VH-VL binders against Large ribosomal subunit protein uL3c (RPL3). Designs and how they scored, part 21

Target 1, 266 residues: Large ribosomal subunit protein uL3c (RPL3), of Bigelowiella natans (Pedinomonas minutissima) (Chlorarachnion sp. (q7xyp4)
Amino acid sequence: AAAARASSSALVALPGGRMIEVPHMTKDYRDVKVCSRQRKWEIREHMRDPIKMGLMGTKAGMTTYYDDEGIAHPVTVIALEAGNVVTQVKTKETDGYDAVQLAYKETRDRTIPWPERQHLRKHGNVKAMKHLKEFKIADVSEFTPGQQLKAEELFEVGDLVDVSGTSSGKGFQGSIRRWGMKRGPMSHGSKSHRQHGSIGCSATPSRVYKGLKMAGRMGNERKTVKKLPVMMVNDEEKYIVVRGSVPGKKGTIVELRPTKIVGKHC
Below, E stands for the ipSAE of ESMFold2; O stands for the ipSAE of OpenDDE; V2 stands for 0.75 times the mean of E and O plus 0.25 times the DockQ between their complexes.

## First folded at step 10 (VH-VL; framework fv_zigakibart)

Design m6 (at its last look DockQ between E and O 0.67; V2 from the best seeds 0.00; counts 0 for: pae E 4.9 > 2)
Fold by ESMFold2, fold request of step 16:
Structure m6 (fold): chain C 266 residues (1-266), chain A 119 residues (1-119), chain B 107 residues (1-107)
Amino acid sequence: as target 1 above (266 residues)
Amino acid sequence: QVQLVQSGAEVKKPGASVKVSCKASGYTFTDYYMHWVRQAPGQGLEWMGYINPSGGYTKYNEKFKGKATMTSDTSASTAYMELSSLRSDDTAVYYCARGDLYEGYFDYWGQGTTVTVSS
Amino acid sequence: DIVMTQSPSTLSASVGDRVTITCKASQSIDSYVAWYQQKPGKAPKLLISDASSLQSGVPSRFSGSGSGTEFTLTISSLQPDDFATYFCQQYDESPYTFGQGTKLEIK
C-alpha cells in the first residue's frame, strides 16, 4: 500500500498541455553545513572545476513528492521546449572572451525582427527563437553553431544548479503581498477603526515597516536561486526536475547553470 | 541542378522499423532544412517534421512524435527518417522536401518512397 | 493547428477555361501560403509562394491572390498539362498544414 504512494504518481502539465508523471525520487532532507576538514577539502575541489555549459527551460509547475521516510518535498518541473540550440560561439580570438550563445523556444518567423533572424541564419542556420542568452564557460571547443544541446549530456541527478529567472510581476501590490499591508481605499466608513497591523487609529506595532521601500524589489527583477539539486533529467519527455522553488510563475523562462560558488560560510 | 533522390520502396510487417534515405545534390546541404511529408493512399499531404542538417536540430509534428526519427549525415549530404513500431496505417508514400530557413514551403521534392505495412 | 480548407474538391473544366481554386485558413496567416501541383505517381511541384509569387519555370497563366484567411489559385487558360491535383499549404505556423486537395479533371 505504502509502496504505491512512494511511486510518485503526481501529474504535471508541460507547456502545450502534455501531462507527465514524475517518477519516485530519493532526497536527503537534512543539510547540516559544518566547516570540517572534509568539507573544506570538498569546497577546494569544487572551486577548481571549470565552468561548464548550462541550458534554458520553462517553469512548468511544482509538485510534492514524499521520500521513503514520508517527508514532503517540493520539486519544480522545468520543461525543455523546442530549442536549446547553439548559435554564436565566441572565443578570445574572435570576440575577446569565451562564450556560447544559446537560442531557446522556437516561434514563428514573424515574431522576430529581421536583423535578429539574420543573426540566427548566420550562426548555424537556426530557426526563429524567442530567447537568446549567452553562457560564459571555460571551454567552448566542443560547441558548434546549430548544435542542439541535450540535458542528459549536461546534467545528471545529484548535480547542483543555479536557476535564474524573472520574478512574477506584482507591480504596486508587490509590497502589500510580501509584507501583508493593504493600501487600498478605506471605504468601510469612519465608524470602524480597524486597520492593517493596528488596533484602533493610533496603535502601532513595535516592528519597523519597510513595505514601501521594498515595493520596487517585488517582481519583474532577475533572481537566481542557487544550489538546487537536480532530481531528474529526461530528454525524451523534455523536462528537468529540481528540488525547491524556481523564480517566476508557470511559463517563466529560466536559465540553468551548474553551481560554481559553494561553501561561502567556511 | 537541385535533386533529391530517395531510397526504394519497402514492404514491412507490423512492429518492424524502416529507414528511408534522401540524398541531396546540386546545393549546399547545410543551408536548407529537410522536411518529411507523408501521403497515405488516396489522401492528402501531411507534414511530419524537419531537421536542420547544420547541427541536427529537429522538430516533429505531434502526430508523429515517437513514431518518426529524423537524422542527417552532412558528409554524405543525406537525410534519413526512421519509422518505428510500424502499423498498417503507416502505409504511405514518404517524401523528403527542401525548405529555406524562414520559408516553410518546399521548392524541391524527392520522388517519394512507398512504405507498405502488411502481414 | 491551422486548418486549410480547399474548395471545390473536384473541378471539371475544358481546355481554354479559366478556373479558380479557393483555400480558406482557420486563422489569419497573412500571405504565408504556397500552392502545389501533383500529377499521379509524382511528387508535388511548387507553383506559388507568398500567396502570389510565381515560381521560376511556372507558366504565367498561373496566378495566386489573397491575404489573411482566404486565398485563390487561378489558371487563366487551361492547357492539357494542367489537369492534376492542386494543394494549398500554410507555412505561418508549425505544424505546416495542407488543404485536402482539388482534383482538376477534363470535362
Scores: ipSAE 0.628, ipTM 0.821, lowest interface PAE 1.6, mean pLDDT 81
Fold by OpenDDE, fold request of step 16:
Parts: structure tokens; C-alpha cells; sequence
Structure m6 (fold): chain C 266 residues (1-266), chain A 119 residues (1-119), chain B 107 residues (1-107)
């Protein structure tokens, strides 16, 4: 049993130095924590709706929230910087697929190439933004170029989201850390404590197979953490809070998409 | 000829709200951003924020977040700025100014609207 | 925020004088500077954009120069109509910021 601590709000620094206080847990969050049959039905009913629009954000950092029962919840605060503006709306008729392109993180005009600036001008007269990303959705009819998306309109507390981003670079790592390989004996004359070991056989195949897991660079790749509960959405302060960790270090860009729930599973 | 015509002077009490209008003419309203600039008595110019009439995207100076709300009506070619919870230090002349998307200078200005906050 | 430091705050000059106003940016902003003239009770008027581009209808006696962090507005021969307050503005990055202003008075 977790030590009963008084419920305390967690403080997190947003980009730009603003401090926020994570509010109390809502009942909806508590319900999401338990994947009961009833909750599964509620989630399914809610998530059976067409794929909803996502957002881009900036990982502000992680903190711990203690609920009324003294249970610690790891949470990630995602800042919503200036952006999340619809630029181009792609349709099956024009582009062969339905998607909404978002522009995120307003930047200096000179930092954006001329062709990209012209693209932004053409599609909604949008300011120079550092990131452009397409979100495939089922219905694009509700979106128009130049439209500012609001987090509170797209996400509610208790929703499940998939958060995508570039994972933290960890440099060159050994096989144990990178792939979870076991170490060799530490005693009895062993000389293979953390060594990779055999990488193949002599006669057959007389080679190392392509794709053999070995030491190498770890991280700095696109990763998605799925089914993260939304704990708080605040458009006034421009942040969203999700339970759990998201890819990347502080300051990295992440993509939030509603979780696709198929079947009877949460 | 490009013209920006603002609403008349306002006198308000502390805690009240005021909404200033800026009527644009002589150009396509949605092709340019509308900026708002404040000038307190005897002080310099302060950029408050802008609105893209095409889509309604807004960006505010952090100093005026929560204080100013910018909106636009494309059909009327009019931009609006609402100031809430007025204080004495909000007393100033407020200007609307036209700016191009990638040209952050202001080529045309409204005549200014004086907002006076007094008890 | 980018700070624009304008100097001098007040300048007294006579008709026919050469006048120079300086604006210093807290960081490099290339040529993203504009200059405005403001007369009492009137809105600012754009004189120069992109540090040196003279606007249409502005007399040729006005000129702008500079890049990076230092910018200057020059009036080659001051005319009676030029007595006003002048402002520099950066538009490299939001929030857009103005200099404190230079009041040009008759000597």
C-alpha cells in the first residue's frame, strides 16, 4: 500500500519559464485507471467515432501527482506553444487521401525557406512555423485553412491518446542495455560477463545474419506511446497533461492523436 | 485608398470591459493581419498582438494575455479588441494597424481610440 | 523579448540641420527594422521598412541604414514639418517591440 500522503498539486515549468500547478485528479481519470468492463464499453462507444484530429505539442517535463489516496501518478506536461493552425486540408479528390496539415511553433520568418513560406501564405495565410505535420482523419470537412485548433475542443479528461515523438538519444549502447540481453556468469572462471557472445555458427551459415541484434546506437528514433490518459486540458495556460512518459527529452516536439481502440480491449 | 477607422473614445470604470472596433476599407480584409498597438500617455508604443482575419488565428503579447481579446468579422471587414478587467494603467490610446504576413511593420494605422479608466 | 534601445530620447535641432537617430537591438535582427514618425495627436506614419527601404510619399531627405544590431535614421536637411517623435521597431521576432522614441524639437 502506498504511504498515504496528503493530496498535493504538482508544479511544472512550461517553456518560457511559466510555472503551472497540476490540478486534482478527476473522477474520470480514476475510472480510466481501471479497465473495467463498464469502462471498456464507455471507451469503445466514445472511441468508435471517426478518427479525431490531433495536435502537436512540446514536452515541457514530467512530474508526480499524488491523489487523495496518496497514490503517486507520473504525468507529463505537454506545452501547446503558438501554433496548431490548419494549413492545408487534403482530400481524397485532390490528394488521394484525407488529412489535415497542422503548422506548429511560430518562428522567425527568416528561418523558414521561401517555398515553405509561400505554401503557408497560400494555405490560410499562416505565419512562419517550424513544424508541419499531417494528421490523417476520417472527416476533414470541419477544418479550414487558417483555423486555430483548441485542445479543449479536441481532447477531454479521460480520453486516451497516442503520443508520438523522437525518443531520447542514448548513444552507443551495449547489447545488454540496447536489447535486454542477459549477461554471462560472473564467477567460475567466466570471461564473458557483459560480452555479446556468439554471433553465429561456423559451418552453417558461415556468416552473421543480417539484422542480428548487437551493440549500437540506441534512441533518437520515432516512437509512439499508446493509450495514455489525458488528465488535464487547459487552453488558457496552453498545456495538456497526460499520464505516463512520452518520447523525447524536454523541449522536443510530440504529436498527440486520439487512441484507436479496436475490439473489446482498453 | 486603404483606410482604418476606429471607434470613438471610451471612458470606463475600473473592472469594466471595453470593446474597440477597427473598420478596414480599400483592400481585401483577409489578405492582411490586423495588429493592435497601445500607447500610454507620454509613453512609447507597445505591440499587443495580431489577428489573422483569415481563420481567426491570434497571437498576443504575453503582457496582454488575459487582458486583450482580439476578434474579427470578415463580413464587416472589422477587427475588434476587447479589454477586460480594466485598470487605471490601461488608460491609453489604442491603435489598429495593418501588417503583411511576412512584413511585421505597419503600413497603415487607424486614427486611434482613447480609452480612459477612472473611478 | 528583443529590446530596442533608441537614442537620443530628445533631440533639439534647427531647420536645415542633419539629424541622426540611432536604434540598438539587444540581439541581431538582420534588417527587420522599421521607422515611424508620429506627430502629436496622430497615429504613427511608416517612413522606412527593412532598415533602408523608403516608403512611397516619404521625402528623400529621410534615409535608413544599418544591419544586425545597430540602425540609424537620418534626415539630411531638417524641414519644419519634420519636428515630431520618431520610433524604431523590430519585426524579426514576436513580440514586436519599439524603441522608446526620439522627440525632435526645434532649437
Amino acid sequence: as target 1 above (266 residues)
Amino acid sequence: QVQLVQSGAEVKKPGASVKVSCKASGYTFTDYYMHWVRQAPGQGLEWMGYINPSGGYTKYNEKFKGKATMTSDTSASTAYMELSSLRSDDTAVYYCARGDLYEGYFDYWGQGTTVTVSS
Amino acid sequence: DIVMTQSPSTLSASVGDRVTITCKASQSIDSYVAWYQQKPGKAPKLLISDASSLQSGVPSRFSGSGSGTEFTLTISSLQPDDFATYFCQQYDESPYTFGQGTKLEIK
Scores: ipSAE 0.804, ipTM 0.910, lowest interface PAE 0.7, mean pLDDT 88
ESMFold2, look of step 10: ipSAE 0.594; ipTM 0.809
ESMFold2 (binder alone), look of step 10: mean pLDDT 94; pTM 0.959
OpenDDE, look of step 10: ipSAE 0.079; ipTM 0.667
ESMFold2, look of step 12: ipSAE 0.000; ipTM 0.381
ESMFold2 (binder alone), look of step 12: mean pLDDT 94; pTM 0.959
OpenDDE, look of step 12: ipSAE 0.032; ipTM 0.644
ESMFold2, look of step 13: ipSAE 0.277; ipTM 0.645
ESMFold2 (binder alone), look of step 13: mean pLDDT 94; pTM 0.958
OpenDDE, look of step 13: ipSAE 0.403; ipTM 0.770
ESMFold2, fold request of step 16: ipSAE 0.570, 0.014; ipTM 0.795, 0.557
ESMFold2 (binder alone), fold request of step 16: mean pLDDT 94, 94, 94; pTM 0.959, 0.957, 0.960
OpenDDE, fold request of step 16: ipSAE 0.802, 0.804; ipTM 0.908, 0.909
ESMFold2, look of step 17: ipSAE 0.430; ipTM 0.736
ESMFold2 (binder alone), look of step 17: mean pLDDT 94; pTM 0.960
OpenDDE, look of step 17: ipSAE 0.460; ipTM 0.788
ESMFold2, look of step 19: ipSAE 0.228; ipTM 0.612
ESMFold2 (binder alone), look of step 19: mean pLDDT 94; pTM 0.959
OpenDDE, look of step 19: ipSAE 0.375; ipTM 0.761

## First folded at step 12 (VH-VL; framework fv_zigakibart)

Design n1 (from m6 with heavy chain G99S; at its last look DockQ between E and O 0.01; V2 from the best seeds 0.00; counts 0 for: pae E 17.6 > 2, placed apart)
Fold by ESMFold2, look of step 12:
Structure n1 (fold): chain C 266 residues (1-266), chain A 119 residues (1-119), chain B 107 residues (1-107)
Amino acid sequence: as target 1 above (266 residues)
Amino acid sequence: QVQLVQSGAEVKKPGASVKVSCKASGYTFTDYYMHWVRQAPGQGLEWMGYINPSGGYTKYNEKFKGKATMTSDTSASTAYMELSSLRSDDTAVYYCARSDLYEGYFDYWGQGTTVTVSS
Amino acid sequence: DIVMTQSPSTLSASVGDRVTITCKASQSIDSYVAWYQQKPGKAPKLLISDASSLQSGVPSRFSGSGSGTEFTLTISSLQPDDFATYFCQQYDESPYTFGQGTKLEIK
């Protein structure tokens, strides 16, 4: 019975329309906002870890996971489309810094510029890919051009990751809040502003603020959501599940990186 | 009244595996971390890793990654450690030890489980 | 890895003596040090946490001190029950490491 409920709430469509079900998971990944010495100790341990390799993925959608107590946990399914192939490995000796470049999301040769096609051929003879991204990491010695990365080798259930992507764009919905144009007196207890109410109305033309609203845009910015627990990794079905929401709309390309900073609470 | 009771001694051949249990009583099992510490004959103590029974998070000493696998069963208040691909130098006493939520020291220890690997 | 170096490795003493065991860390670890007593064939027993905090049920003749890189365990008046091996342990950074041990022997 518990399995039937979990199955009914977990269906997600991957790119290409394939449906998957996130299986019932027994692990509990609660964010406990409790000030404790153990929490501080865990943060100190994590901060000393070397920076590890990450992956790219595609936001497939969100579902819910119900724990053994029936509490709902929002989760995001991140599809692993064709890619995550190492192209270029940079070292201090060759490029002045250590990094691994990944290619992600296979495409037709015609859709990428000729110089980029040559770059992929030169570095590991990689198929045409839509996205190239560098990951600056502590140890590049284990990576070679043409190497296929597997999510199950890089991430374990319970790991914390930072997910980066482009936030969804909508336009100018938040410009009025950003400028504070509908606020009352700017200083606490100012009687002069209240006495000058009619003067203030005359000095603030509405058309000017509409122009400012249209000049600025909200969204379409790169955002990182930090400290998301990995709930499931599945290389066979090509997805990763993280707890919480990630930036962007369904179909947004995201970067998953191991979390470096876990918090400073207390 | 906190008590950690480990499974009995094991004698194994090289290449086999062994699973050691540690049953906790007298406290709320999920409120404390469970560590594993080994002691080779005539040697000092060596930390192997821990499991958080709440959520199943594990942390391993790099020396034992791939050798040891730590799990727990919250319904039985029992922690487990499995050693794979045993070698003669895995002969040791293996302890489970509890740590407080706030500090990384071990306030209660199991009696130890002797694992002997000989051909 | 943080190396914990204990001295001496073996200590001979008589009942009623005051003894001191020293543990040095390879880097500063604040006060994140614990001390354990282990008798032959038995599990270690926690004596001291946080460099100086005496655990419940441990006799007051045991005391700890130190901060940073140097720590001491002191037994003010040895009793017959105190002849055992003693270990320090750091818990500032994973992997948590123990000193090599100090065997406290009679005479």
Scores: ipSAE 0.000, ipTM 0.366, lowest interface PAE 17.6, mean pLDDT 75
Fold by OpenDDE, look of step 12:
Structure n1 (fold): chain C 266 residues (1-266), chain A 119 residues (1-119), chain B 107 residues (1-107)
Amino acid sequence: as target 1 above (266 residues)
Amino acid sequence: QVQLVQSGAEVKKPGASVKVSCKASGYTFTDYYMHWVRQAPGQGLEWMGYINPSGGYTKYNEKFKGKATMTSDTSASTAYMELSSLRSDDTAVYYCARSDLYEGYFDYWGQGTTVTVSS
Amino acid sequence: DIVMTQSPSTLSASVGDRVTITCKASQSIDSYVAWYQQKPGKAPKLLISDASSLQSGVPSRFSGSGSGTEFTLTISSLQPDDFATYFCQQYDESPYTFGQGTKLEIK
């Protein structure tokens, strides 16, 4: 009797302490095929219009999701906190480019600077929000200041998204960890096990070239993970689930953008 | 002086709809949110939702989604709330109330509109 | 939804008495609580915002205190005009919710 592995519903804590049970994946994910190339997915023919706009979210955490076939998927739950309200619409005529500015993570008036408060009032009459980000899009005509964006209207299961965020800071790191350099001999009297080694020549050029890989700060940089499939979208419970990892630690802000796709295949 | 003046009492049959108005004066209509709060006879206060008159954005209490529709006319400085598919339990006094954009308390209230639903 | 539990539901007091009304939140809401006074047939009137900020024109005998989950409205010396129903309200999170109300009656 093959013990039916009880589909362990993954409990994930959302910002604010609310616990959600991530439901089982619907059959809709089965149509997302992995391309032969690394982290590339076959694009499904969607019956709907392409994704037009991105959203901001909060990385709630990672978990393992088991589909109906018992296959384990590493997933990231992205919480949708209060926000994703259009504050400003920029156009080629007014600003030189088309973009929609979103406000995210509702906060109190006293927690944001006065200039930012006035900006929110002036451009969208929007409540105090902690984060502002612009999304460059082709058609801004559908967006108006004060508009609340909904994830279910923008994303569907199987859509590919680019997730951007700030990577985890790792502090000052040596050349081995930062750049994957080799270590020196560990024996034969060596005292240069993890030393960087030579950083240049003597007579010519008699300097260190700019950009030479050396020890330094690692992480805390803007990174984008591309072509992540959307696994679940739930506006009622205020979360999106994507397959794979996204930049940053729990609680960090991430941007979900439509994947730039050339053609139908990866 | 800030004033919110609501429309008069309404008596409706079950299944009908009613539209209540709230005319604002004494301040810039678009600089504040307009909220709606109901109070059933002998009961407490219940927040229904708000509208941002500047952009027309609305936020509803989930309990009243599909029941209440909030709109505004900036030219008339008037907020509207329409209740559809009226039932006996919709009998209440309905208030419009103003709040700051960054606050959630209500500093000025309308006088209330009594909506009675009876067969 | 955040539940605001107000107590007592009814309070009988005499003129000159010190009266305290309590409101308990189902979760921590910092100081985002308002208090209202409502007289029969009238709209609520804002008394206090941010748990302790007395509104303009409200008598100084009214005061509010509390943070987190417990909040209190205090009338230091009850006046004849103070007999009414009082409501607490949270505005930390949508939907905004009110307490059940406290009817203050003359003893």
Scores: ipSAE 0.013, ipTM 0.503, lowest interface PAE 8.6, mean pLDDT 85
ESMFold2 (binder alone), look of step 12: mean pLDDT 94; pTM 0.961

Design n2 (from m6 with heavy chain D31Y; at its last look DockQ between E and O 0.20; V2 from the best seeds 0.00; counts 0 for: pae O 11.4 > 2, placed apart)
Fold by OpenDDE, look of step 12:
Structure n2 (fold): chain C 266 residues (1-266), chain A 119 residues (1-119), chain B 107 residues (1-107)
Amino acid sequence: as target 1 above (266 residues)
Amino acid sequence: QVQLVQSGAEVKKPGASVKVSCKASGYTFTYYYMHWVRQAPGQGLEWMGYINPSGGYTKYNEKFKGKATMTSDTSASTAYMELSSLRSDDTAVYYCARGDLYEGYFDYWGQGTTVTVSS
Amino acid sequence: DIVMTQSPSTLSASVGDRVTITCKASQSIDSYVAWYQQKPGKAPKLLISDASSLQSGVPSRFSGSGSGTEFTLTISSLQPDDFATYFCQQYDESPYTFGQGTKLEIK
């Protein structure tokens, strides 16, 4: 059974309807850099220079990936749609900070405002893209407007990345779901099963304190999952595979950033 | 009217270098990519690469990496392609071609520059 | 690299004939195909972009169709000025590649 699982490939739908077969995990998995106190993985020294630049991608979906040992790994496939082109390079001299702006997800010219189109044209002569994002980096000298970034040049198997995105919206939620509050009695004539309860005192302070946890909107917030290992990088098929889950639903845009590493090992 | 005017025919010896120019007019030079395409005698068309005059970013066909160097002068609205270490098989007509607003297809072409490499 | 296989290599036809040239891509390239006309000693001229978009100034007798891996250029009624070599080109992925060409000659 383990051998059968090890030979299995996973089919994942990319944006645009293209199906890809995620190949069997290569032996390169054994060299994955792990820097987490919470993970039962070996802490290894970083074998290469830190990642210099991030990328944008589209969450294609999650699947199970089996390694050569038959061990199942939850992975997220991140599609690399048209984009990840440098539009602008900001420097300390010009803007007060060093950053590279990327454009991502090709779109029709008519779908973006004129000022944005002119911006793309002026700085990088870049196609109309739906998303613009800046990545703060230490050295911007290697980047030029109009440059197409490649995932394989930036990421290797075993690299740790921080993946940022907008979490799934859950709508207006009660205090129990949103904040993990306890419910009231279900018996003995109780009419306050899932109600919030008291929200303050009468005389002092005679108000509700700011920040009191109550019912409200849940999700649809920027979240970052840190220190995710890169499992596969494929520029030909235009995807990156990371271990674990990333924020958002299928089709949402995510940012892959170099993990901030403190110390030699992690 | 959009025009791309290339430099004249060149005859070179093996091992020499040649620099072909392409002067653009009739449009904003920095708004379009400039591509280079080669056509050997009696052969098809071969894409060599492009330069983005805005920022100077270049992308080469792997086949021509190290062979061709693309540059541009925005002040002169001119693109340049230098071929180094010329061989007999480099004999061809070289075209500069404007892409669309970005990279892709080529809507305007230069008249071509014949480069002949002979001993 | 994406290979564009163009057929036929040579086509003999008469004025007034309907002519079809085919280009097959080695992989799916959506509609990112252009067609060019080249006359002897001249630079190629763009006829069609995005597989079916006729360029300004190009006669309506020219048309393009196709998506994915198969593309066609059609001349509905061949005119004397149409005898030339035609090339397809993909621009879905770099390096951009051309078909081998189709020489259209008078029968």
Scores: ipSAE 0.000, ipTM 0.488, lowest interface PAE 11.4, mean pLDDT 85
Fold by ESMFold2, look of step 12:
Structure n2 (fold): chain C 266 residues (1-266), chain A 119 residues (1-119), chain B 107 residues (1-107)
Amino acid sequence: as target 1 above (266 residues)
Amino acid sequence: QVQLVQSGAEVKKPGASVKVSCKASGYTFTYYYMHWVRQAPGQGLEWMGYINPSGGYTKYNEKFKGKATMTSDTSASTAYMELSSLRSDDTAVYYCARGDLYEGYFDYWGQGTTVTVSS
Amino acid sequence: DIVMTQSPSTLSASVGDRVTITCKASQSIDSYVAWYQQKPGKAPKLLISDASSLQSGVPSRFSGSGSGTEFTLTISSLQPDDFATYFCQQYDESPYTFGQGTKLEIK
């Protein structure tokens, strides 16, 4: 009937081929509403919260979520591949700052150099993992080497997360536009004496890419998409669902961190 | 003098659960992963998964996800495997086996625990 | 999953014979193969690791060879104690997998 004509949740393939269906009609999205004015003190209170631990995942794909009113929302399924194991715990006493190193995505031992394998053995007797990432957090006292982190203990449905990953590359048009716009206005535009003085120096980052061989960096860079609501968390089936898009293509390794900044206009 | 001693045989009805123990001695329990391997009657050996005793990290063969739960008690140098919602095709001998971190072969085995599931 | 295909399924031989058991992997696994001996009612016993490395306490009549996709276990001169079931196992990737076994029995 009406559910059939409105696209339902599609099956999403996780790494390894297992299929997961994200149910529609989920409404655990947290409501955060601020009208035309936002009180500055409300933002300051949230920013005083201690920075909390995050996780790593793999972008598995996107699908459609339908809310109670039948409105379609894009969601991204993030697989939790084998890993998310604490390795090195850094403290101000040992390293000058507080951080937890996390290992993610088991791989064949021969893929990882012997020195890195010995690092993993020293820090929790951890299997060879493809990715090691440091999370700077406020309090490391709850984390020990070898500890398995679980998404259901770190995130709840309705929480806001920041998702970081490598952005997709831009097409050739992006390179041409970037190259042409910088060269024209900055160096080869008008021969006006007024424009020459303005073109000669810039405080913006674009100035660092004026060289002949220095193509712009329009893609393949770390990007963070902020304030994505968590729609589902399932440690048993090894996935997290967030509302919206995340950086990168299917298979991109992403980092999920609790959102540091909260608040927006209505 | 490494030794792995498992709990005794169990007979269960379908739908029940069973928890098999594996007590380790003669080595530092947290330095090795503990694996579980099953052998059904008339069939070969099948790897079920492992646990890292130092932090509780587990990995399961996808065939046994949701069926098996592996835990350990470091203070008792003991690993456990719980099988839930037993069916007659879960009838098998279940072995614990010690594995090195980077070598997935099993140098020491428990004596095996026979689990029989019958109506 | 890496499939280990073991042959033969059964092998009849006499004391003093030389026997060879073969395992074939579904993909290259370098030398990450172990061989086990299992007697009725007992747990498997590790014989060989790394395709050819003999475990401590295992008689020198046992030897292993191979790399890539094909591996062999050889017993150069059978003894009465060697009649058992033998398994190969790959440990290159999880899930770790075993061959179906070779029953070595007396003629």
Scores: ipSAE 0.493, ipTM 0.759, lowest interface PAE 2.4, mean pLDDT 80
ESMFold2 (binder alone), look of step 12: mean pLDDT 94; pTM 0.958

